# Ledger of designs, part 39: VHH binders against q94cd5

Target 1, 317 residues: q94cd5
Amino acid sequence: IILQFAPLNSSVDEGFWHSFSSLKLDKLGIDDSPISITGFYGPCGHPQVSNHLTLLSESLPLDEQSLIASTSHGNRNKCPVPGILYNTNTVESFNKLDKQSLLKAEANKIWEDIQSGKALEDPSVLPRFLVISFADLKKWSFRYWFAFPAFVLDPPVSLIELKPASEYFSSEEAESVSAACNDWRDSDLTTDVPFFLVSVSSDSKASIRHLKDLEACQGDHQKLLFGFYDPCHLPSNPGWPLRNYLALIRSRWNLETVWFFCYRESRGFADLNLSLVGQASITLSSGESAETVPNSVGWELNKGKRVPRSISLANSM
Below, E stands for the ipSAE of ESMFold2; O stands for the ipSAE of OpenDDE; V2 stands for 0.75 times the mean of E and O plus 0.25 times the DockQ between their complexes.

## First folded at step 24 (VHH; framework vhh_vobarilizumab_d1)

Design ee4 (at its last look DockQ between E and O 0.01; V2 from the best seeds 0.00; counts 0 for: pae O 12.8 > 2, placed apart)
Fold by OpenDDE, look of step 24:
Structure ee4 (fold): chain B 317 residues (1-317), chain A 120 residues (1-120)
Amino acid sequence: as target 1 above (317 residues)
Amino acid sequence: EVQLVESGGGLVQPGGSLRLSCAASGFTFSESYMAWYRQAPGKGRELVAGISWEGKTYYADSVKGRFTISRDNAKNTLYLQMNSLRPEDTAVYYCAKYGDQEYQYHEDYWGQGTLVTVSS
């Protein structure tokens, strides 16, 4: 069966819009050039509520401090993701934006990062995102639309197995994996690294490693899983970030099947009952090049509809 | 299924008053942020007034002092009392429900709208 991914949803903090409003009024004026921004996300921490890609006040490079914050590491709840904001001056311009072209452009950036090896070194670029917006500063109303560019692999990824991690690992392994994950999350150096490797040795000892260390891990494990912070809470679907992760894996390594680990938490700790382990087939079709840029999708749906979102800050002003 | 049904629109003279209603169903009305929007011909949809689940209200500058938003949770109904109406208030008025998101409420459902025409 075709592997279905849960969509990633956006969340915009009021602070973002306040900061953006200030930026618009004080600096940008009528300049509608694209703005580099930083989004944040983390693993799901609740059995019934998914996490979102979130914009915060620090998502905007308003000053030197904001720039530093956007590039800083060590916040387990704020895994930074590069993004771009296209804010239009009019609602008409907003409506006229070529959404497909914009999506493709960002997808191409992701692909370039995959091909160049940048994504291997810094996999936080995999969930690169796009926002189009229109700000009515007179009414303090904002219209916006997120896109999370994701590659459409051909053939589609097939799901072989998907189950709670607690059912995949032995008790001993589970304990070790949990501990390793918690250590990963507790370290200032790795807490905000959303893509990683889970290695389990024959003696049931687990370790979390950087994705770039895959080559070094060859032969040293009984189990190897591609792990990622999964923002999704659904028990039968991996989250959206896995899509580009699989694209990277497919492009970089000639693997027929992959094991993946959807890392999820409960109360800030690794939870293997909530986390998922899955196996997927990612075999390339005969004659296909691993270097060919796939098609992409990823515009966020609003309650199942392809429409932008709107928010009013009038109440908070 | 979430439903919002606006009513009360019509033709009114400048300086007149009109009261709009929005009948809500398919969700817990008392817990929802609600708002009125309007769209004049050839213009974009704009916020008119909002009301929180706690009853806190806010208004666009253009309608402050003239319009009053209120809600009756027992009736699952949102109201917009419009006084001192002006020709520029002519628009289709929409009721909106806001969905709960982690940091902000986002409008996620709209009614079909009710036409308000202010003309001499």
Scores: ipSAE 0.000, ipTM 0.225, lowest interface PAE 12.8, mean pLDDT 90
Fold by ESMFold2, look of step 24:
Structure ee4 (fold): chain B 317 residues (1-317), chain A 120 residues (1-120)
Amino acid sequence: as target 1 above (317 residues)
Amino acid sequence: EVQLVESGGGLVQPGGSLRLSCAASGFTFSESYMAWYRQAPGKGRELVAGISWEGKTYYADSVKGRFTISRDNAKNTLYLQMNSLRPEDTAVYYCAKYGDQEYQYHEDYWGQGTLVTVSS
């Protein structure tokens, strides 16, 4: 069957709009140049609720020191992701934005990072996102729309198998994998690295490694899985970040079969009953086609509809 | 409500041809990713062919050169032209929708299928 990926959802804290309002009133005025922002996400933390990519007040850097602090701190549930804000000064300009061109532009940045090797060094570039917005500061209302650009691989990736991680690993392996994942999440150096390798040796001992270490992890009689922070809670769907991860894997390593690990948590710890292990079959790209930018998708639906989201902050401004 | 209705199946001799159709409704067909799958008795479903919203096609090795997938966006219809049919092509053929352009989409939709029997 064709592998499908659960949508990623956005969340915007009121503090983000407060910060943006201040920036626009104090410094931007009518300047509608795109603004670099930082999004934050983490793995699913609850069996019934998916996590979101979230904008917070610190998503919009106010000065050089704030930007450095935001990007240098490890925080368990605030894995930083690069994004861009296209704010417009009128609702007419908002409605006229060419959403497909903007999506393609951001997808091209992801593809360039895949091709150059930047995504191996800093895989947080894989879930790069964009936001278009219009702020009505007379009414303190904000209209906005997120996209999470992701590649549509051609031919599509086939799903061979998908099951709870607890049904894939033996009890000894599961204990070791859980411990290794918890350690990865507890370290300031690794907690904000959302794509990684899971290596399980023949003696059931697991280690979590950076993507750059792939060749050192390849060997006989080892389980090697491509792991990622999966914000989705659904038992039958890998989360959206797997799309660009598979694009990276196909482009970089030309693997025909890939075991992937959708890392999810419950109550602050690895949850291998909620986490998924799957096997994907990837048709290898040959020659010139391996370098062609895939088509991309990713505009967020608002409760299944193709409409922007809106919020009013009149009572809190 | 997505609806996919296959037609055009039947009994044919080896070496013969059939054209399958899939009438689609409940979504914007011209923006969709579409595919044909088949399921032989006692076997799992397998991908036969797919077509992107831009018209790019792909085929399983077992049917490449013999089958042609196409779409008519004006009629909201997906086609599978099946030539040089073999007994091993005998299966129920399913029309499937597996994506849209631009937006996040993850649900698969399937038709009820149309039976193709190839026998001497």
Scores: ipSAE 0.513, ipTM 0.786, lowest interface PAE 1.3, mean pLDDT 87
ESMFold2 (binder alone), look of step 24: mean pLDDT 81; pTM 0.821

Design ee5 (at its last look DockQ between E and O 0.43; V2 from the best seeds 0.00; counts 0 for: pae O 9.0 > 2)
Fold by OpenDDE, look of step 24:
Structure ee5 (fold): chain B 317 residues (1-317), chain A 120 residues (1-120)
Amino acid sequence: as target 1 above (317 residues)
Amino acid sequence: EVQLVESGGGLVQPGGSLRLSCAASGFTFSESYMAWYRQAPGKGRELVAGISWEGKTYYADSVKGRFTISRDNAKNTLYLQMNSLRPEDTAVYYCAKIGDQEYQYHEDYWGQGTLVTVSS
C-alpha cells in the first residue's frame, strides 16, 4: 500500500502577531518583501494530540544575528525550522498571490539543500515552511495561510510494515533505544536535532547518531533506522516531516527499503508504545535520476478546506 | 463521484495471458496517477504497477518483464496486460486512483476488483 502521511498543522501564538504588528509599523511600513522567520516544532508528546509547527514572538528576527541565534536555542520543545513570510499590504494582493509558485520556490530550496549536502549536515531544513499573510492593522485582524512543502515521490512510497516500536524491538533493545533517545533529547547539543539515526548493535545496544554519520556507521549495526521527531499522534500514520526525509534518503542513498522510526514521547520521555517503526520501499524507477526535483504539495487545509486562516486580536491589542 | 470498474479477470493456466481493464469516471483521468494493486488470499494488498500522468510506468519486481500497465486517456481506461502468468499471481486485482497529496492523508480510490486465478 502507499504510505500515507498525517498533515502537519500550524499554530500561531498571539505574541507573534503582536511582534509582527510592531515590526510592520515601526520598520517595514509598506515594504512587502519576504521575511525570513523561524518556526518551531517537536515530537508528539501526547497520545491524542499532535504537535504543531508554531510561530512565536521569537520567530521574527530583529536582525541577522538574531536569526542565527534563534536557530540554536537547544530547546527540546522548540526545534527550529526555517521559514519565510510573505505579508501583503492588501487583501487583494493576498488573494492574487501565486501560491503554487511560492510553494515550488520553497520546495526548490529544500531540494537544493538536499542536493548540496546541507540537509545532511543540518536536517532541520527539511521541514522548511511558507506563510502568506495579510495584516489589517486598523482592525488588528490577520489572514494567513501556511504551506509545508513536501515532495511527491514518483512512484509513491510503499509501506511494507508499520507497527509500534515496542513490537519491533526486543525488550532489551527497547530499553536501550529508549535510553539513547532520552539522552539525545536531554543534550543541549542534540535536543533540537529532529532527524537522526537509530543504530542497534547485535548485543542490543542502541545509539542515536547524526544523519551525516550514516556512511561512517554502515558496518557497525545490526539494525539501522532513520529516526525523526514525529509531531503526529496517530497510531497508523507517520507525520508529515517523514516525506522530505524520505526524499532526502532516496536522493542520497540507493536503498530499496528503509526502516524509519517515528519518535514520540509521553511526559517528556521516549515512549516506544507511542512511537512507530515502519519499513517502506523507496526504490527509484529505472532510468530516473535521483537529482530530479520532484513535484511538491503542502498547503495547509483549514477544517478540511483550502482556505486561509484568520485571527482577530482586537481585544488584546 | 469517483468510480473505478475493473474487468478482464478470470481463470487462466500458468504461462497464459490476461488483460485487465479499468473504466474510470468522476475525475480528470488524464491528470491522475493510476495503479494496479492485487491482494492474494491471506496476504496484504500490494502494488503491482503504476503509471503517472506523464505515462511513466513502474512495476513490482515480481511482475517486471511480464506485466505492462498502460492507459488510454481518451477512453478513461487503465489497462494491465499480464503475460507469463504464474500461480503466485493469483489474486484480486484492483484498479486505483492515487489520491490527492496536497495536505491531508492520501485518499486513494479503488474499484471492486477483479479476480485472477492462475491454475493448472
Scores: ipSAE 0.012, ipTM 0.322, lowest interface PAE 9.0, mean pLDDT 90
Fold by ESMFold2, look of step 24:
Structure ee5 (fold): chain B 317 residues (1-317), chain A 120 residues (1-120)
Amino acid sequence: as target 1 above (317 residues)
Amino acid sequence: EVQLVESGGGLVQPGGSLRLSCAASGFTFSESYMAWYRQAPGKGRELVAGISWEGKTYYADSVKGRFTISRDNAKNTLYLQMNSLRPEDTAVYYCAKIGDQEYQYHEDYWGQGTLVTVSS
């Protein structure tokens, strides 16, 4: 079976558009240079609805203090992620944007971070995203489109096994894994680190570790899983962030068989019935360079259609 | 609406050849990742071959060197050339759309299947 990944979805708070309108009126004018922004996401927190990558008013920090506050400490449901906004001044320019070229440019940034080792030190670069937009400030209407660039590995990754985490771990292991995950989420030092290692020793004790610690985690007789904050709630599909995680794993460590852990929560705590454990087989051809840039995908569909989103704030402005 | 219609199945002797076709509609075929799956009675579906929008191919070990997946984007048609057929290749063969260039996707789309029987 080919491993399928549930799509990421976007959400934009009205405060983002208010902040952008101020920036455009006060500083940008007709300047359409790309703008660095910050997105926020977290693991799924509800068994019936997936989480989103969200833009908030602080996604467009207007001064040093605002940026420092938005990135200076962790937040359980606001894991910061780098992004870029490509704004346009007319609907014609918006419609003429070369979406494939923009997607590839942002995917290349992710690839460079994988190759340089930056993704090991700061894995929040893996879910890097982009937004294209057109703001009609005379009508207070905003047209926009998100992409979540992700690699298409060739050949495709095979799914060997997928099940609720509670069915993979023994009762003793599950208790320890849940406690370790809750501790990771409760610490300002680790809560905003969305990709990590889960190590379970032969005495059923779990440890959550940083990606850079992989060698130390490969002790004899351990279970080792590649964990990530999974925004998806679906029981049969890992979430979108797993795509770039697998690309990292293949490229940096040349692993052919990977156990992965889709970390999900309910009511603010680890939920091993909602969380998934799976086993992926990654084909690594002999002599093939892992440094070859894979193709990328990731433009968001709007109710299954290839169209942008729009919002009018005329009554709110 | 995605529609996938397989054809070309039938009865063939061991060592023989068949070409399966899949007519696709309701999506931009040239931008899709397409695949053939098969399902023998009492077994799960297994991936047989895949082909990307750029023409890169994947084959299951059991069919490498005997089967060739191809696509004709002008005709919106996916093919599976099956040579040196063996009784173990007997199955219902399904055409599947499993991805799009540029865009996210969530689910496979499947055809109705076409039966291939390899026996004397």
Scores: ipSAE 0.293, ipTM 0.684, lowest interface PAE 2.5, mean pLDDT 86
ESMFold2 (binder alone), look of step 24: mean pLDDT 83; pTM 0.833

Design ee6 (at its last look DockQ between E and O 0.09; V2 from the best seeds 0.00; counts 0 for: pae O 5.1 > 2, placed apart)
Fold by OpenDDE, look of step 24:
Structure ee6 (fold): chain B 317 residues (1-317), chain A 120 residues (1-120)
Amino acid sequence: as target 1 above (317 residues)
Amino acid sequence: EVQLVESGGGLVQPGGSLRLSCAASGFTFSESYMAWYRQAPGKGRELVAGISWEGKTYYADSVKGRFTISRDNAKNTLYLQMNSLRPEDTAVYYCAKIGDQEYQWHEDYWGQGTLVTVSS
């Protein structure tokens, strides 16, 4: 069956809009050039509530110092994701934006990162996102629309198996995997690295490794899973970030099937009952090149509809 | 409105057999991917078996060779034949309609579930 991915949802802190308003008034003026921004997300930490891709005041590079700060590692709840903001000066301009072209442009950036090896070195670029917006500073109202570019693979990824991680691992393995995950999350160096490898040896010892170390660890494991911070809480679906992850895997390695690990937490710790392990088929169609850029989707739905979101800050500005 | 109603669950001895049924309505059944999931106490919901509109079947490794998923499009009914049942198969079993995932947000529809208990 076709692997089903849960959508990623956005959340914009009011502080972002305050900062953006200041930026627009003080610096940008009528300049509507795209702005590089940083979004943040993390693994799901609640059994009933998914995490979001979040914009904060620090999402805007207001100065050189802020740019440096945005590249800092160490916050387990704020995995940085590169993004781009297209803010228009008028609602008419907003409505006229070619959303498909914008989406494709960002998807191409992701694909370039995959092809060049950048995504392997820094997989945080995989969930690259796009925001279009219109800011009415007279009314302190903002219209915005997120897109999370995701590749559509052909043929579609087929799900072979999906189960709780606790069911996939033996008790000994589960203990070791949990410990390894917690160590990964507790380290300032790795806490905000959202894509990784889970390796389990024949003696049931688990280790978390960087994605770039895949080739180096070949043959050293009994089990190897492609792990990622899953923002989704759904028990039967992996989160959205897995889509581009699988695209990377398919492009970089000739694998017929892949095991993946949807890392989720409870109360800040690895929870293998909530986390999922799945196996998927990612075979290429006959004659298809692994280098061909796939089609992409990913505009966020608002209450199930393809419409932008809006917020009024008139009372807080 | 999509409706899925599971039936056929119950208590069985290890090595026994059960056949689950799912009555579907509110959508074109013959054009839909269908699946069985299960959820054991304290565990997450896991895929057990799936079947495409063409009748292609998929199984979790844990049930391969023991379970058989099938469908009757004329009756809008999904089936799960469970043979050689084991205690670890104890769970609430859910019928699901799998959404079209290519260009849309994925949505699955679930029934209320039917309890299967395998115990000596």
Scores: ipSAE 0.023, ipTM 0.352, lowest interface PAE 5.1, mean pLDDT 90
Fold by ESMFold2, look of step 24:
Structure ee6 (fold): chain B 317 residues (1-317), chain A 120 residues (1-120)
Amino acid sequence: as target 1 above (317 residues)
Amino acid sequence: EVQLVESGGGLVQPGGSLRLSCAASGFTFSESYMAWYRQAPGKGRELVAGISWEGKTYYADSVKGRFTISRDNAKNTLYLQMNSLRPEDTAVYYCAKIGDQEYQWHEDYWGQGTLVTVSS
């Protein structure tokens, strides 16, 4: 079966639009230059509801000093990821934006980070996103559309096996993996690193490692899984961030068979019944990586429809 | 409306050959990833071969060296040349359009299928 991925959804706090309105009225005027922003996401925290990539008031710095230092520190509940806002001054300009060209431009940034090795040092660049918007400040109404650029691998990745993590790990392994994941999430040094390696030794002891440590995790008597914060709650589908992770794995390490770990939580702790372990088969090109940028997809549907989202803040003032 | 219509199936002896065709309409064929799947009686559907919009091909191990996938973008037609056929190749063969959306939630589209029977 060809591996299918669950979509990632957006959420925008009203505070983001209040911050943007202030910035536009006080400083930007009609300047429609793209703006660097910070999104926040994390692993799924509930068995019935997927997490979102969220914009908050802090996603948009209010002054020039804040704009220069746009990256915010994460905490357990929000892992920062880079994004860009393309705001327009009229609904006509919004409707005429070339969404395909904008998607490709942001996907190229992800690809460059994969090829240069930046994604190994800072894997939060993998879920890079974009937003297009139009703010009607006379009505306090905002029209917007998110994309989560993701590569379409050619040929597509095959799914060999997918099951709850609790059915893959032994009882001892599951306890050790849960403890290691909780430690990763509780540490200021690692909580905002959303892609990682899970290594399980023959004595059922688990450790979580940074992507750069791959060679140290390759041994005859170790299990190695490629882990990531999975915002999705669905039992049969890995979340959207796995797409670019597989692109990195294929491009950088030429691995044909990959075990992946969709890390998910309940009530602030690792939940291995909700988390998934799967095995993917990745077809390599003739044994040498091509320099060609893969095709990409990722525009968000609004309740299954190809329309932007809208919000009115007239009542909130 | 996406439409995929397979043809070229039939009865053939072991060691024989068949060429399957799939006429496509309702989408931009030249920008789509296309594939052939098959489903044997009482079994699940399995991927047989795929071809990208740029012509890069993939084959299941069971058919490598015997089957060739190709496309004609001018005619919006997908082909599967099946050589050295075995009784195990007996199945309904389906044309599929997959993985070519700009959006996150895409659906694979399937044809009606064409039956291939390999027996004496």
Scores: ipSAE 0.258, ipTM 0.683, lowest interface PAE 2.3, mean pLDDT 86
ESMFold2 (binder alone), look of step 24: mean pLDDT 82; pTM 0.829

## First folded at step 25 (VHH; framework vhh_vobarilizumab_d1)

Design ff1 (at its last look DockQ between E and O 0.14; V2 from the best seeds 0.00; counts 0 for: grease 25 > 24.2, placed apart)
Fold by OpenDDE, look of step 25:
Structure ff1 (fold): chain B 317 residues (1-317), chain A 120 residues (1-120)
Amino acid sequence: as target 1 above (317 residues)
Amino acid sequence: EVQLVESGGGLVQPGGSLRLSCAASGFTFSESYMAWYRQAPGKGRELVAGISWEGKTYYADSVKGRFTISRDNAKNTLYLQMNSLRPEDTAVYYCAKIGDTEYQYYEDYWGQGTLVTVSS
């Protein structure tokens, strides 16, 4: 069965638009060059409501140097994700944007990061996103459209198994995995690292490791899962961030099958009943190079439609 | 509006057989990827079987060789033939329309489910 991924949805705080307006008026003027921004997301923390990629006032760079220093470094609820904002000066320009080209360009960045090894060092680049926007500053109205570039693998990823993590792990393993996850989340050094390895030894001891340590830990585990902060709450589908994660795994390690761990929380703690463990097939088609950039999708839907979103802040300005 | 209506559930003895049906409407059935899921008491919903618009089938390991998923496009109906039923097959079975298989984009459409109880 072809695995379907739950889409990632956006949320834009009003503070972002306020800050952006100020930036536009005070600094950018008619300059419509793309702007590097930072989005934030985290694992799902509710059984019925998915988490979003969120833009905040701090999503905008104060200066070119501030992009390097995440203001939200070490915040468990604000895992930083690199993004880019294409803001047009007119609605006509907005409508004329080549959305496919823009998407592909960001997808290529992701792929380059995968191929170069940068994504292993910093896997937060995997969920890279883009936003196109038009700001009517006279009316304080904003039109915008998010895209979350995700690779379309060929052949499509197939789902072999998917179940609650609590059903996959033994009681002893589950306890250890929970503890390890909580420790990971509680550390200022790792709390905002959204992709990781879950290793379980033969004695049911679990450890969370950085993705870059995969080669070093080979053979030192009975169970190895590729874990990620899953923003999705759905019991039968992994969240969107898994897509590029699987692309990375296929490209870097040429695995035919992969175990993955959709990390989810309840009230700020690891919840293995809500979290999912799955196995997927990620085989490469015959004759296809693992280095070839796959096609990509990822424009956000608005109420099931392929249209931009809009917000008016006239009453709050 | 997408509608999926399951039928055919009931009580059956171990080793018995049951055939589930799902009547589909509100979408182009012949072009859709369809699946059966089940949820046992106290457990999560799990995939049982899937069938593509081309007729390719997939089965969970637990039901391979025992269950057969099929479709009748002329009748807009999905079927699940369940043979050699076991007590562990006891669950509510759900018919589902699967999302975009080309782009692997999730859409969730489910029926109300039909209860299958396997008991001596």
Scores: ipSAE 0.313, ipTM 0.678, lowest interface PAE 0.8, mean pLDDT 92
Fold by ESMFold2, look of step 25:
Structure ff1 (fold): chain B 317 residues (1-317), chain A 120 residues (1-120)
Amino acid sequence: as target 1 above (317 residues)
Amino acid sequence: EVQLVESGGGLVQPGGSLRLSCAASGFTFSESYMAWYRQAPGKGRELVAGISWEGKTYYADSVKGRFTISRDNAKNTLYLQMNSLRPEDTAVYYCAKIGDTEYQYYEDYWGQGTLVTVSS
């Protein structure tokens, strides 16, 4: 069965556009240079609604010091993710943007981080995103469109098994995994690390480990799963971030079979009934195939439609 | 515009063989993931076999060892060799292009189908 991934959705707080309006009026003018921004996301926290990658007023840096302070804040609900804003000065320029070329440019940044090992040190680069926008400051309206670049692997990833995490782990393992996940989420050092390893020893004791520790996690009878903060709530589809995680795994470690753990929460705690465990079959790439950047996709739909989103701040001014 | 045209269906006796073909156009066939699905009367569509761009194959348990999927990238054609046919293989067989869109979803394209009837 071919593995299909649930979409990652975006949200933009009005404060982001207020901050952008001020910056554009006060400093940018017609400067349309791309702007580095920070998105924030976390695991799903509700069984009926997926989490979003969110832009807030602090997503738009005023300077390097502001960005550093924002990204160093260990808020468990605001895992920072790098992104880029491609602003335009006219609706015509917005409509003429080559969306697929922009997406591929950002996907290439993800691929470079996979190839260099940066994604092992800082896996928050895997869900790197982009936004294209047009700000009509005469009408105080903003048109925008998100993409979450993700690789198309050839052949496609096969799904061998998928089930609630509570049905994969024994009762003893589930208690230990939940406790370890809650500890990971409660620590300022680890809460902002959205991709990790879940190691379960033969005595049912679980540890959450950094990706760089993969070789140290290999043991005689250990379960080893590739875990990630899954913003999606759906029971039959892993969330979108798993796509680039699988690309990392295939490219860096040449694993053909991968157990993955879609980490999800309810009411602020690990929820192994909502969380998923699955097994994926990924085919090892040949040397020639591994040297080429894979094709990439990932433009967001607006309520199922291929159109940008809009917001008006005229009533808020 | 994606177009998939199946052929090769027909009436065969149990134990017989058929070879289905699917002529593809409107997309880069050699870069696409292709599959055969079938739909028996009163049932939903089910995956029968799939084949990747690199030629790796997948089969439903019900057809393993009896059916063989293959592709000819030079002719943009997908094949399904069906041997040891059984009455329960009676269905409309659909050629499918399975793949990502440029968006965060999958858009599958289907042929019109070709009827396979296995009876004596």
Scores: ipSAE 0.459, ipTM 0.814, lowest interface PAE 1.5, mean pLDDT 87
ESMFold2 (binder alone), look of step 25: mean pLDDT 83; pTM 0.832

